VHH binders against Regulator of G protein signaling rgs-3 (rgs-3). Designs and how they scored, part 25

Target 1, 363 residues: Regulator of G protein signaling rgs-3 (rgs-3), of Caenorhabditis elegans (q18312)
Amino acid sequence: MWRSYKAETPELADETQEVDLNLHDSSESDHEGRQSRSASITSSTSAPASNDVTLQVPITNSSATSPTPSTGSMYFIAGMFDGKEKVNREQPPMPTTDGVEYPRAASWAAGNCANVLNDDKGKQLFRVFLFQSLAEENLAFLEAMEKLKKMKISDEKVAYAKEILETYQGSINLSSSSMKSLRNAVASETLDMEEFAPAIKEVRRLLENDQFPRFRRSELYLEYLEELLPRSYAEKWAQSFEGLLGNHVGRHHFRIFLRSIHAEENLRFWEAVVEFRSSRHKANAMNNLGKVILSTYLAEGTTNEVFLPFGVRQVIERRIQDNQIDITLFDEAIKHVEQVLRNDPYVRFLQSSQYIDLLSKLK

## First folded at step 6 (VHH)

Design y27 (from b1 with T99D T101S H102T W108T L110E; framework vhh_5c3l_4)
Fold by ESMFold2-Fast, scan of step 6:
Structure y27 (fold): chain B 363 residues (1-363), chain A 126 residues (1-126)
Amino acid sequence: as target 1 above (363 residues)
Amino acid sequence: QVQLQESGGGLVQPGGSLRLSCAASGFTFSDYAMSWVRQAPGKGLEVVSDISGSGGSTEYADSVKGRFTISRDNAKNTLYLQMNSLKPEDTAVYYCAKDTSTEFSSGTYESWFDYRGPGTQVTVSS
């Protein structure tokens, strides 16, 4: 139906090779496979707090030692982290827009986090996001590992490895096995880079599965993109519904318009299906997302209910019940939703103050 | 018009190897990410591997990591899948697909079946 151009994704230097080798070794070994390592993480907080308590009621106004969560959640887990050091946290500088064309910045959201991590300004914007989400140390650790790998074997390389352990062992939350491997790698002094692979894999998994998806939908990223958006791009949306939906800034303004006519759930469903498809290499994550999408948008009486033609919903329900979840699960639903959005809402959006005012402020 | 044609499938014994090829035409090959997608008998579609337009980035399903290697030759408009250490579970029809996965910043939704080849059968059995 609609054509898409997938942004070019540059390779993540040596990191991807190290992670792939580690994943391959662990997947082949029955000895290592007795306990299945959780493949995909959909939780935004994978590391448990020391002495954690699930309260369902905020107690941050009392003697809680953990910081007040900077979210709109009505429920929280209160706890404290033993051995967590106080860090002087200064916000990293925002990258400038100088020399950045819109397609370059737009590519940072494509596929996995390779594009954003391999771009100097993209990485800096992601670092700002991670700082705001209290996860900056994860990116810093990966950068330190890349620097370590590129060093020639020397006393300097050994000293740097020890410095990395001192810097990060108290700030990054790793499994006991990954921490042990990291400590052993540093202690060996032979610096077998394969012994760093479990820690690199675990940190990368957190960035890929938790932080990067949140970055893609962040206000920080949206504002950076909007500053770069050429007027000519926004003008093309009048000629192409696919161009509007394919543009992050375009979808944001379309979403605001759709909210005013009580049709926002159609676009949110569309975006959720895109996220479902982005999980295509992670069967458990895709399966879980499919079930969440069904319960959020397609179950009767939900606050975000999307109304589908007779039979389309039933096919999806049956496929989920039969555990027949694959990338095509929502294909017919998406075709319907795109038809609904393309007809009246799209035409009305082009005549709305939301679109006209945006067009007027762009150069 | 987009055309994709797979080749290289066949019958192979467990532990064996096969190399699949996909000849592409009707679009600027280097501008698009490409995928290998498979469907086993009675099962759903599985995206096996993706490769960026330049070939600089690759991704693999957990089921094939370390055994399969995706590559491309943009001068020849050809996509490849090197399959090693084949298992009976790898038995499927393998499709070459022009990547139509919607990214939040650069595209719209398209079905994986909208731009795929006719497929090539891979059977792993003794």
Scores: ipSAE 0.493, ipTM 0.807, lowest interface PAE 2.2, mean pLDDT 76

Design y28 (framework vhh_5c3l_4)
Fold by ESMFold2-Fast, scan of step 6:
Structure y28 (fold): chain B 363 residues (1-363), chain A 125 residues (1-125)
Amino acid sequence: as target 1 above (363 residues)
Amino acid sequence: QVQLQESGGGLVQPGGSLRLSCAASGFTFSDYAMSWVRQAPGKGLEVVSDISGSGGSTEYADSVKGRFTISRDNAKNTLYLQMNSLKPEDTAVYYCAKDTSTEFSSGWYLSFDYRGPGTQVTVSS
C-alpha cells in the first residue's frame, strides 16, 4: 500500500497550485512526453559529466592582470578572485513585486529553470542572483541568442552573430563540439538557427544543473517570495502541518526554528525523501540518492542522524544492501519523522518568534 | 471509496504489443494524476509512467521510454498503457495507481494513495 500525503490546507495546495500555474500553458499536449517545466524533477536533470565548467568572474580593475573593462564579456583568471571579496560593479535592478501573486513567484522554484526564465520578473530576479554569483554571462548569452533569433535583416543579423561569438567565446565554457557548431553557424553567414542549438542547450544545462538549484535555496529568492506571501496563507499553517511543509517560505522559517532546537535534520531528511521519490523515473539516480540518504541521515553516529525505531532503520539498510530500492523505501521512516515534527516542534514553532514575527510583518 | 481495476494482461512474445486498461471509481478521475507501476518477480516496484489529470503531461521511466504510451479517457474513467516492442524484462505484475495530488509537475512527488490488484504481463517465447 502507498502512503498518502494529501494536502489538507491552502498552503500545501499553494505548492500544488505551482503545478496548476506551470500547466496554465494551454499549448501543453496530453499525448506528448511530460513537457511541463515543473515536472523536470521527476525527470531529474543529470549532472553534465562531459562538460568542462569553469568559474566566470567580472572584474572592474586589477593591477595583477590586464582585463579590458567588461561591458558584455566576463573573464575567468585563476586566482584573481577570492569569494570573500565583492567585485565593484553595478547590480541589476531588483524586480518589483507589483502584479506578482505568490503562486506565480513560487512556481519559479518548481521543476527546471524554464519557469523562471520564461517569466520577465522571475528572469530579472535570477539575473540579480547570477550577478551576485558571478555567472550572469550565461543568462546574457541566452538573451543574446533570443535577440538574434528575432532579427529579420540578414546583414545586421550576421554582424550581431559575429559580435556574440566575440563577446562570449572566451567567457562561456562550452564543449569543443558546441563551440565548433557555434563558429560554423557564424562563419556560414546564412545563420541557420539550428546550428546554434547545441550551444544554447549546453548553456541551459549549465544554468539548470548549477546556478538554478542554488537560486532556489537563496536568501534573495526567499525574501522575494516572503514579501508576496499573504498573511492568510501563513495563518493557515496553524491549522495544517502539511500546509506548512508544502510552502517554500513556511519550510524556510520552520527550518530556522528547527535549527535553534537542534532538530533541522528531520526536515532535511523529509526534503531528501521527496527528492528521492521525484527521481522515480531514473532508476540509477533514485538508487544513488537512496544510498546517500542512508549514509547522511540514517547511519548511526553521523552529524545529521535522524533517529528512527531500530526495526525501521534496519529494514531500509537491508533493502539497500540487497539492491531492493524502490519508491516505498522510506515510507515508514517518513511516517515516523512526520510524527516527530508534528508532535512537539510544530506546536512550538507556532508559538515561536520565528512564526509570530513573520505573521506580524505579512499583509 | 477509491477502486481501481486493471485488465488486459497476458502472455506475449518478445517484440509484441499489449494494451492495459484500468477502470477507476470512487473519486473525480479527471482531477488526479495517474500512474502505471510494475513489479517484476522478486523485485521492487518500478513507476513506469505518469499522466496528469487533464492528460496534458506524461512521463516515462527510462526503461520504457519510446516503447510505452500512457493515455486516459476521462469520460470513461479509464487509464491505458500501450506497450510496444515488449522485452522479457517487461515481465511483471502491472498496477494502476492514483497519485496523492491533482498534478505531478510541482517538482515535488509526494506518493500514491491507492493502487489496484494488478494484472500479469508475461513476455516469453
Scores: ipSAE 0.499, ipTM 0.812, lowest interface PAE 2.0, mean pLDDT 76

Design y3 (from b1 with T99E H102Y W108T L110E; framework vhh_5c3l_4)
Fold by ESMFold2-Fast, scan of step 6:
Order: structure tokens, then C-alpha cells, then sequence
Structure y3 (fold): chain B 363 residues (1-363), chain A 126 residues (1-126)
């Protein structure tokens, strides 16, 4: 997802924009260009599962009715069938907010997962999320591979490669082909790093396409961002509808308000279309997301139905049916939805207890 | 007044190369991400490649990875697309496009692109 960010105009707070961390004044370096291309290869938001197309964090409801406890973004897994709660694995420690400014943390949601993985605190927060998703071994595997690559050829390097295979062959969900390639690489003892490439590529795709999109909309990430949010940022939402929609924390509070007036589906649809557009370089992922968006928000009589002029919906239905899906698929629908959200809900949100209470809480 | 003007299209044989250029004016070029977008006969739009305002980050469609290179010269307000190992499937009208930015003054995210040039035809055939 590449969009310009106006850093020199403080009134433009757009936290969904891609932040360029490398400010070369001329041509992109070969190393940086290679990282960008690698990021492009892995930058897919294909998440066809139910509710995966929304950026909304699930509401944690009332008091637990089950004997098993869960606490906010923390998750405990029962170790025995007797119903007693036991931690079967130790959760990684939460990163502190010390020394982190809001724009830094907001950048972790931009583009592909490179921004979050290249930040020590961002990577730790993502690790906590992955632990809760039973997928932390995927990140650990990539870290082990990076360490292996940096080691000099030695008996220790061969021993470490064998340890990696023993540790991960039963815990990471790789295709038969990738797993065979991994086993062959270790068995050869020449440690041909090219034989590790299929496994590395598959694990990176899983993190980028499945886990990272869910991390971006997780309660864990939202809570971390809200703790960092300056009051001045939230105050600017009163003057900028785009600033509100562009801010992760702002969208959450706007969404809660919209739910109270039975209009949440409009914002959820808007967020799903943004995610759809972020898949523009991955035709299969974009096609799958387009179909999920149609069935979730535009199918007649569904719980989350967004009401569009009939002609607008009909064109979308026909294009999807004819497999004519491109980045413009939802353009007319977004024009309608943004007008609806801007003209009444936005003005009412700014006068709501939801917004006013948030402002009073922020520093 | 935003203006984008492509050039460099033409007829080329499979395996050949072409370099497309896009001259931009009417906005601060270095502040905006730019894209190359193509449309093959009877098909929808395909976003071929994106480049950040600084040129520090680039992305490519799976169909062109390893064959195409996007670049920009901010001093000359010019965007480029180097196309190598061209295939018949690359036959399309190629558009230079300015990506939409969430700005207080612009007001909306109605489309991924707020402006496209008139396009330049690329035909790959024997």
C-alpha cells in the first residue's frame, strides 16, 4: 500500500499511509529496491475467511460465562479436559510503550509486515499476537533461518540447521514439497541455502497474507496504539473526516458510535474496500476479497447489508460474476458510503459521548 | 492542473524491451506515490507497479516481477518503466497514474488514483 504522507503539514494526520523510512534524495539503492520487491512478493492481504476482510477488532463482550478465563488481548489455553485453566505455553512479554511515539507504532500497520518485523518493539508485539494465534513458531522459524544464514560454515552451523529441522518439522504447517526441500537441505550437510528458500517463502507468505492482516485489526494492536495516541491527534478529527478515517484508533471509536446508531456496516464496508485495494498486486487475493465483500455487505437481506443504489450494486455483482475484478470494482460504492458517513454520522460522532469521553481520557 | 503524459510505447517482438516515460506537472511530484497501470483489450485495469514519492520503495504485480523496473527522477518530474523480456500478454495501453492521498484539502478516498494520463499503447507480437 503506497500513498503519499504530508509530513510537513501537522494538520494532516493519516496513520494508514505508507511511511517511507528511507529518504534517499535520488535513486533507490539496490538493497532497498530488493527489500521493496521482496515486500511486494509477500504483500498480500488474501484472507478469504469470515470477517477477515474487516479491519474491525472483535468486541470483547460481557463477563465470561465459561469457567475458563480470558483477559483482554491475553489468551489462556486449557491443558486438560477437566475444564481447569492451565497455560500450556508461556506468553512472550508485552513490549513497553517507553520511547515509542504514535507515528512509529502506527507505521507497523502500513504496507506489508516489513515495518513491524524491522522494529524491535513492533516485532515483539506481533510475536505476542502470533502466540495467541498459535502461530509464533512461524516467526521463530524465520528468525532461526536469518541466524543460520549469518553463521560461518562450520560444524556449529550444521548442528544448528539440524536443530532447526528437529524443532520446526512438526510445528510449522509447510507443504510436502517445502518440507522435503528443507529435509534435503539439512541432510546434504553442504547447507545449500537455496534449498531452504521454499520453506522461508511459504512461511513469509503465511505471515504476510494471513497473520499480519489479522494483527493490524487486533485488539492487542489497537490497545497499544490508543495508549500512545496524543490528544492533539484526536482533536484534529473534528476538522478532518479523512483524518478520522485514516486513524486506527479514530476508526475504532467511530465504529463503536456507528454501532449505536445501526450504521456500523458502512464503515466496515469502507475498511474492507481499503483492504481489497491493498491486494492490488495479488490478483487471486483481490478476487477472493471482492467476492467476500459482496457476500458480506452487498448481498440482499444480510445482517451487514450496506444499502447502495440498485444500479451500483448490480454493476459490482455482474463484474464479480464475470470475473472482471480490478482495483476500481468498489469506486462508485465508496463514493456513496463516504457521502453517507460524512453528512450525518461524522457530525453526530463529534458531539457524542464516545468522542468527548475519549478526548477527556487522552493526554 | 495535474498533467501526466506517457511516451515510449510501440510495437515490439516477444523477448524485446521498451522503456516508458511519464512527464508530470501541476503538483509537487516528490510528494506522491506513482503507479504504472495497464489495460489489455477487453480486460480490466492491472496495477503493474508502484513507487513511493522518495523512490525508496517499489512494488510489482506478480505477472511482471523480475522483468519490469519502475523508477523516477524527481528533479525532472518524470516516472519510468523499463520493460524487459516482453510477452504477448503484456500487450495493453499503459497509463501513468498519481495515487490518491488522504489530505484534509482533497477530502475523499473515492478511488486509488486521483489522476491518470491518456495512455501509451504497447503491442507485443511477431
Amino acid sequence: as target 1 above (363 residues)
Amino acid sequence: QVQLQESGGGLVQPGGSLRLSCAASGFTFSDYAMSWVRQAPGKGLEVVSDISGSGGSTEYADSVKGRFTISRDNAKNTLYLQMNSLKPEDTAVYYCAKETTYEFSSGTYESWFDYRGPGTQVTVSS
Scores: ipSAE 0.568, ipTM 0.854, lowest interface PAE 1.9, mean pLDDT 77

Design y30 (from b1 with S105P S106E W112Y; framework vhh_5c3l_4)
Fold by ESMFold2-Fast, scan of step 6:
Structure y30 (fold): chain B 363 residues (1-363), chain A 126 residues (1-126)
Amino acid sequence: as target 1 above (363 residues)
Amino acid sequence: QVQLQESGGGLVQPGGSLRLSCAASGFTFSDYAMSWVRQAPGKGLEVVSDISGSGGSTEYADSVKGRFTISRDNAKNTLYLQMNSLKPEDTAVYYCAKTTTHEFPEGWYLSYFDYRGPGTQVTVSS
């Protein structure tokens, strides 16, 4: 069942454009710490609804698919400013579902953003998400850098590099050092791609660590997946708790059900621990996620507090204080949360209108 | 029932190479992702490398990328770790580890390493 959702090879056809996002320097992105790393985990805790708030001025004509972070006032002001710059742009067209099987689309959420960026339809869906999130210039910049890298004519290449700087220097948010490096690289006119590396690395890191995690949890992506989901897949969730949790659409509907019984934080904690384990090859990312998970779900009095047996939380707190963070950090906590979710909410979900209505809608 | 047994560890000089093997039994080897995990003295566990059940997908810790290669022979129920350009920082007990369930398309792990071998010591020193 959940095995039927195994990642499809995204590079099956030569039609899949090779997007060289410098996959060999993923280690470089791992070493740069930022406050925004935790924002992606926190944003998954909220699910904005249509007519949730009345904006002072319309930011976009399209439905927003991104959850609101906890800093609502600051987020609103930033969104309004960015929206003004983008108000005269048209939304990119939605990719069709024609010729896409569920496992292919599900693979776009796997690992880092390479799978989504190496699939023509996946990249287009991500572009739509980025437009709605006021961040499509980051993808456009990386696409421009790939085009620049492949150019063979020196004079045309220099002209294009100058065009890139003019287009993006005011729209992408780079550190002063990365921006200076970018300006120096263009001014040199030798156009050694290594000279662009700091800017490319910073923009790629922003997409990978901020926008991509938000995309994976977006209603835009989940609605696209749901349209592709065979009824037989959803029927198998009744046979396997693991099958339900392993499916993006399944988790979304289970989360809505859990919210109705005030137990959503257990699933969000489970998802955060899975992301933590997925960062196991990136020590700094794993350490930062561990601390964010503690503060978001396990600290006393937090909005998303998950209640653990006495002693389990204390061990986690002590290990983090002693800088003893490894892949086993949340093992006892996740075992407890899985028991909580499996024993009552799962059984009730299968009998809920949430699940039954979904089955009636699927083909 | 499940058995994992590492071999191939030992003392090696900096810049040297070692090949670790893990003999697996008691489960359908090709159905499960496998990992190499290490623990240096006084440190926590570090996941060195992972390989999917089919062998089609591999991942590496940044500390070993470009130097180590994970592979598997599903016909022989054996997992391998080829270790090149060894550094003193690679000194650790190396464990072969099995996951409880398969990975999902999203690259998510739903379970702990449900089984680890007894480990094999790798010492990189002159």
Scores: ipSAE 0.498, ipTM 0.804, lowest interface PAE 1.9, mean pLDDT 77

Design y31 (from b1 with S105P S106E W108T L110E; framework vhh_5c3l_4)
Fold by ESMFold2-Fast, scan of step 6:
Structure y31 (fold): chain B 363 residues (1-363), chain A 126 residues (1-126)
Amino acid sequence: as target 1 above (363 residues)
Amino acid sequence: QVQLQESGGGLVQPGGSLRLSCAASGFTFSDYAMSWVRQAPGKGLEVVSDISGSGGSTEYADSVKGRFTISRDNAKNTLYLQMNSLKPEDTAVYYCAKTTTHEFPEGTYESWFDYRGPGTQVTVSS
């Protein structure tokens, strides 16, 4: 990594250094209306009591004894829904941007969820996202398991294990086998962590494979990054097409511009291929994503169709049919798409109000 | 003038071990993440393992976790793959690859187009 202080010329190494960091914001903001609806939906769940959260509004009562408001300024509306339990859920506080440089926050999107979970502010932002997705208990459970693992065996550790079971038994959706293993682990005299492994693994898989990819594409993460974005970074996009494509905030603004000239599908395809490559260690996920990319962007006559040179699409289709899906599947297609984006849209973006207005607002 | 040269392949019995090496030149080795990639007969490329420039972070394909260990010696500009408990399905040509991910102050751009190295054959057979 360049941050190792090994680089002979830091500025040149910074421009050309290769790192195992994947910045990807595919398909999150196709249309402003869709994005607003999506953001609203991410705050709800099909789980019981989701409607109770929407009833948490300030009580306007000028005549009765004043109610005491909850810590998060959420109040209860009594008697509004039959058969539903009221749930007092307060959003975790947003992490500040104090002391956070852009590269640190941008690293939270890299690879798997380890980077975001190992950063106090990154974990807090992810917790806010999970709260909005009604999945915050999954992170809380993993944090409780880590605390339990670090405790030396004692009556206190046994009591804490029982508290964990009581707290999470009804809030996390574990398979019956994982729940049985968890109950057996708590009942164990030795508190063998191997007995907790099925539950931990199932929750980690949900967090890693479902919630973390959504976090990376969320408006919440994008807004946090944009607050940290230095003007100098955005100025550098005028000299570096690769720099623009590699920047989460830059891609968002480029995408909005591309939408206005009906070329958004090229960037969405590029982003989908980056996500495909990030799945390189998970064969089934990579194979499935490759098939989805073919059907979404390369099928003739679809609204998202990306037009490729003669034969390029046919080679991809044949490789998928022959079960020859690997990291190189889209190499020729992406090379073409990058040329298409670089030749006209990129130059026009730099002259657009989208770019100029952004640059004017940055510090 | 980037060059990558693999060595250490050969014929080995199931359950055996091999250590692959990759000699790198023409770039500042310690500044780049490196990968081992393999291709079995009639199959596509599989990214077996990745290692960060410092050596502090490693990742493995599910097919090799617990059996293979990637490492690097930045003083010698050399990448290694220690392969233990080899199986017939590990039979492949193994390639050393410099990551084509470009880091800029404004962001990180990833490309996997440009593999280097002629590869070394590993055959696991009784």
Scores: ipSAE 0.529, ipTM 0.823, lowest interface PAE 1.7, mean pLDDT 76

Design y32 (framework vhh_5c3l_4)
Fold by ESMFold2-Fast, scan of step 6:
Structure y32 (fold): chain B 363 residues (1-363), chain A 125 residues (1-125)
Amino acid sequence: as target 1 above (363 residues)
Amino acid sequence: QVQLQESGGGLVQPGGSLRLSCAASGFTFSDYAMSWVRQAPGKGLEVVSDISGSGGSTEYADSVKGRFTISRDNAKNTLYLQMNSLKPEDTAVYYCAKTTTHEFPEGWYLSFDYRGPGTQVTVSS
């Protein structure tokens, strides 16, 4: 009975194309054809997919890395101390919202980190997040590598390469093999960018697999999106349950409401199933997410337990046991959860102070 | 009233090529993302490729990247899948699917509004 929520910029959330701005793909197998889908390195071990962090530690309302007492707090309150404290970081400026429409900013969280890195304001917002997460050196290193790649003067290029090694050697977490390759590349007579590929690849993988998933769920990104959200978008949620669930800002406020009535686990389950379905092109990631979702939300007696109609959970357990995992695995469960959320909590949310107060703040 | 009709399947040798077509009617074709989905015997459903309504954005399963190309002709209400370097593991029934997409960080919410009857692709000598 609800309007199909397809008209509001579905294509802008889509990953158009992965654009690797500074990766040289001459490592080995990746050069053989696929420009490496390095984010999904699945082993025969039970190791979860890189994006599983979003299910285990969702950074929803509070930054998990709120200024640490030893570094961030000292930086922000430097004026409280006399003398020369070891304040060695400055927060990057926040990007303005000027010239940014909501769909553009919403696209930064879709797919992999290419969309955010290829947008000047998106990259700046991500840099602010990385600074707050004590990981800004990862982006700075990639930017330094891109600058190095574009240098034509060999003498200056060699000097800059040595400066990069001196700057990042102690701050970037690289494997011993990648660090050795980086040192060897800097010591090289040719200073071939191919020799930096292992270090660049590993840093980009850390950014993609660790920092980016946390960024898209950060309060920083959410607040930036909320500043851009047109009032008309939020008004449409009263006419479309699917519209509410399809909007990051809308789900955040709905989640706060659901928490107040002890029903947050239903929305968290819905979000986990969406992530599961979005991993459709990565079989190992989808398989691992399916198993995590079963253990997290459908196991009997756990705090996060989602209650399903008779037999639904058992069918899912059997399919996972038989390794029959595909995008339809949670279809019956999600149908039930959507009905539960739509019939009671959704109607109450639209009448709540959470929704009414949000509308009063939007333009 | 939504109708999707696939064609172009058949028997092909390993290393060969096939081009699948899907004729769409009953909806504004250019307003919807479309997908190619396949199901091999005894296996689950696999989404092999997606394309946005304008054709400006495409995605591929890791199993077909570099070998398959999805495209669309909005003037003809037709979706295509060019399949090159075919392997025995590509043997499946291939379905054209109309997809509902929503704007959110978790990615596409894959709810197939409609799926065609399918076309059989067999890669074998």
Scores: ipSAE 0.520, ipTM 0.823, lowest interface PAE 1.9, mean pLDDT 77

Design y33 (from b1 with T99V T100E H102Y E103T F104Y; framework vhh_5c3l_4)
Fold by ESMFold2-Fast, scan of step 6:
Structure y33 (fold): chain B 363 residues (1-363), chain A 126 residues (1-126)
Amino acid sequence: as target 1 above (363 residues)
Amino acid sequence: QVQLQESGGGLVQPGGSLRLSCAASGFTFSDYAMSWVRQAPGKGLEVVSDISGSGGSTEYADSVKGRFTISRDNAKNTLYLQMNSLKPEDTAVYYCAKVETYTYSSGWYLSWFDYRGPGTQVTVSS
């Protein structure tokens, strides 16, 4: 127990193990890494990190049963808050699972949206999600920009650039400066692609900060992964608590089980702390998420209250009050929650109909 | 049994360079992501850089992007941090850490309970 979390040779989560084994084209990952580094050099003035704080709070349909009716009744998919309607939409076709192994599909949830956008089937699945979220114009715009960049004939290229502006200037929400830059780029005789960069960057940020986090937590993505999940992977969860928690499909079924025994908040807290730690390179995002986690799971009498020893909770409250937030903020709390989940719920999950029925379904 | 030992710190002038090393033992080095973490005087911990087990993926804090390069030699069980264009604000104790990863979307979690080195001091001063 005191060595809980890991065996001597921990069985790595399926998803992270595939990334570490470099099953993807490393040259593209390295290129994107260098691109990010270049961007950070120009970010010498503190720009807010990605602070989609509401999406960094655990994503479950349990929020639909929130005791706050006014807030809950207004919680809709992107574009629904303003009463915006789209008519005569045709759903994009679902990508097949043919030729896709579980590690490939699992990689689509990694880091930022680059992995999903660079995979033909991943991008198609993401497009289906965006269609359902009334946000498909953001992806369509980026695809149109990629097509424009690859065009060699300037007359056709200028005509297409004007078509892009006419199509998207009313449907995508860009800042006035990005929109002005876009209009100036289209009006340019030389069609300078650098003038499109602000609009491309802003749309990419919208996808990365809003839609992509929701996609990786979506029922659509979960169902696709579950179709690919080998039975042998799920069988290994009986031998490894870390393997269960590290697997997207595993966490979903464990969450449903935990909900049935009124202990879901422990896994939701665990997921929120992992997301907090993933924000470690973005100080503002990490600080904001830390405060949200405190108010959601650790404040006395909250609906999702996680019960920690008083001393552990008190240290967290004090550090947040004193603005002493760093990656270690929840270390003692997560250790306690993992012990709670491992000791009773995990053992019971392995004996549950939830797990047994899943194993019977898998191939 | 798990041990991490940093080296290569010292006093350097602004604009200078240093290369930190971390010797790892007691676990299968290539199976784990690794991180460089620093603590400046009177500040909390800052995760400077991460590298995947294969070395194929790297990430950097905004404060060091374009100046620092993380790398690893899995045959030698050694992690490196090449630090260029050093600034006074880079003054800190630098720690090597073994990183646990669970999901692609959440990436990593780092725990001082599990595995960290004793640190190496970097001072950037004229």
Scores: ipSAE 0.449, ipTM 0.758, lowest interface PAE 2.0, mean pLDDT 76

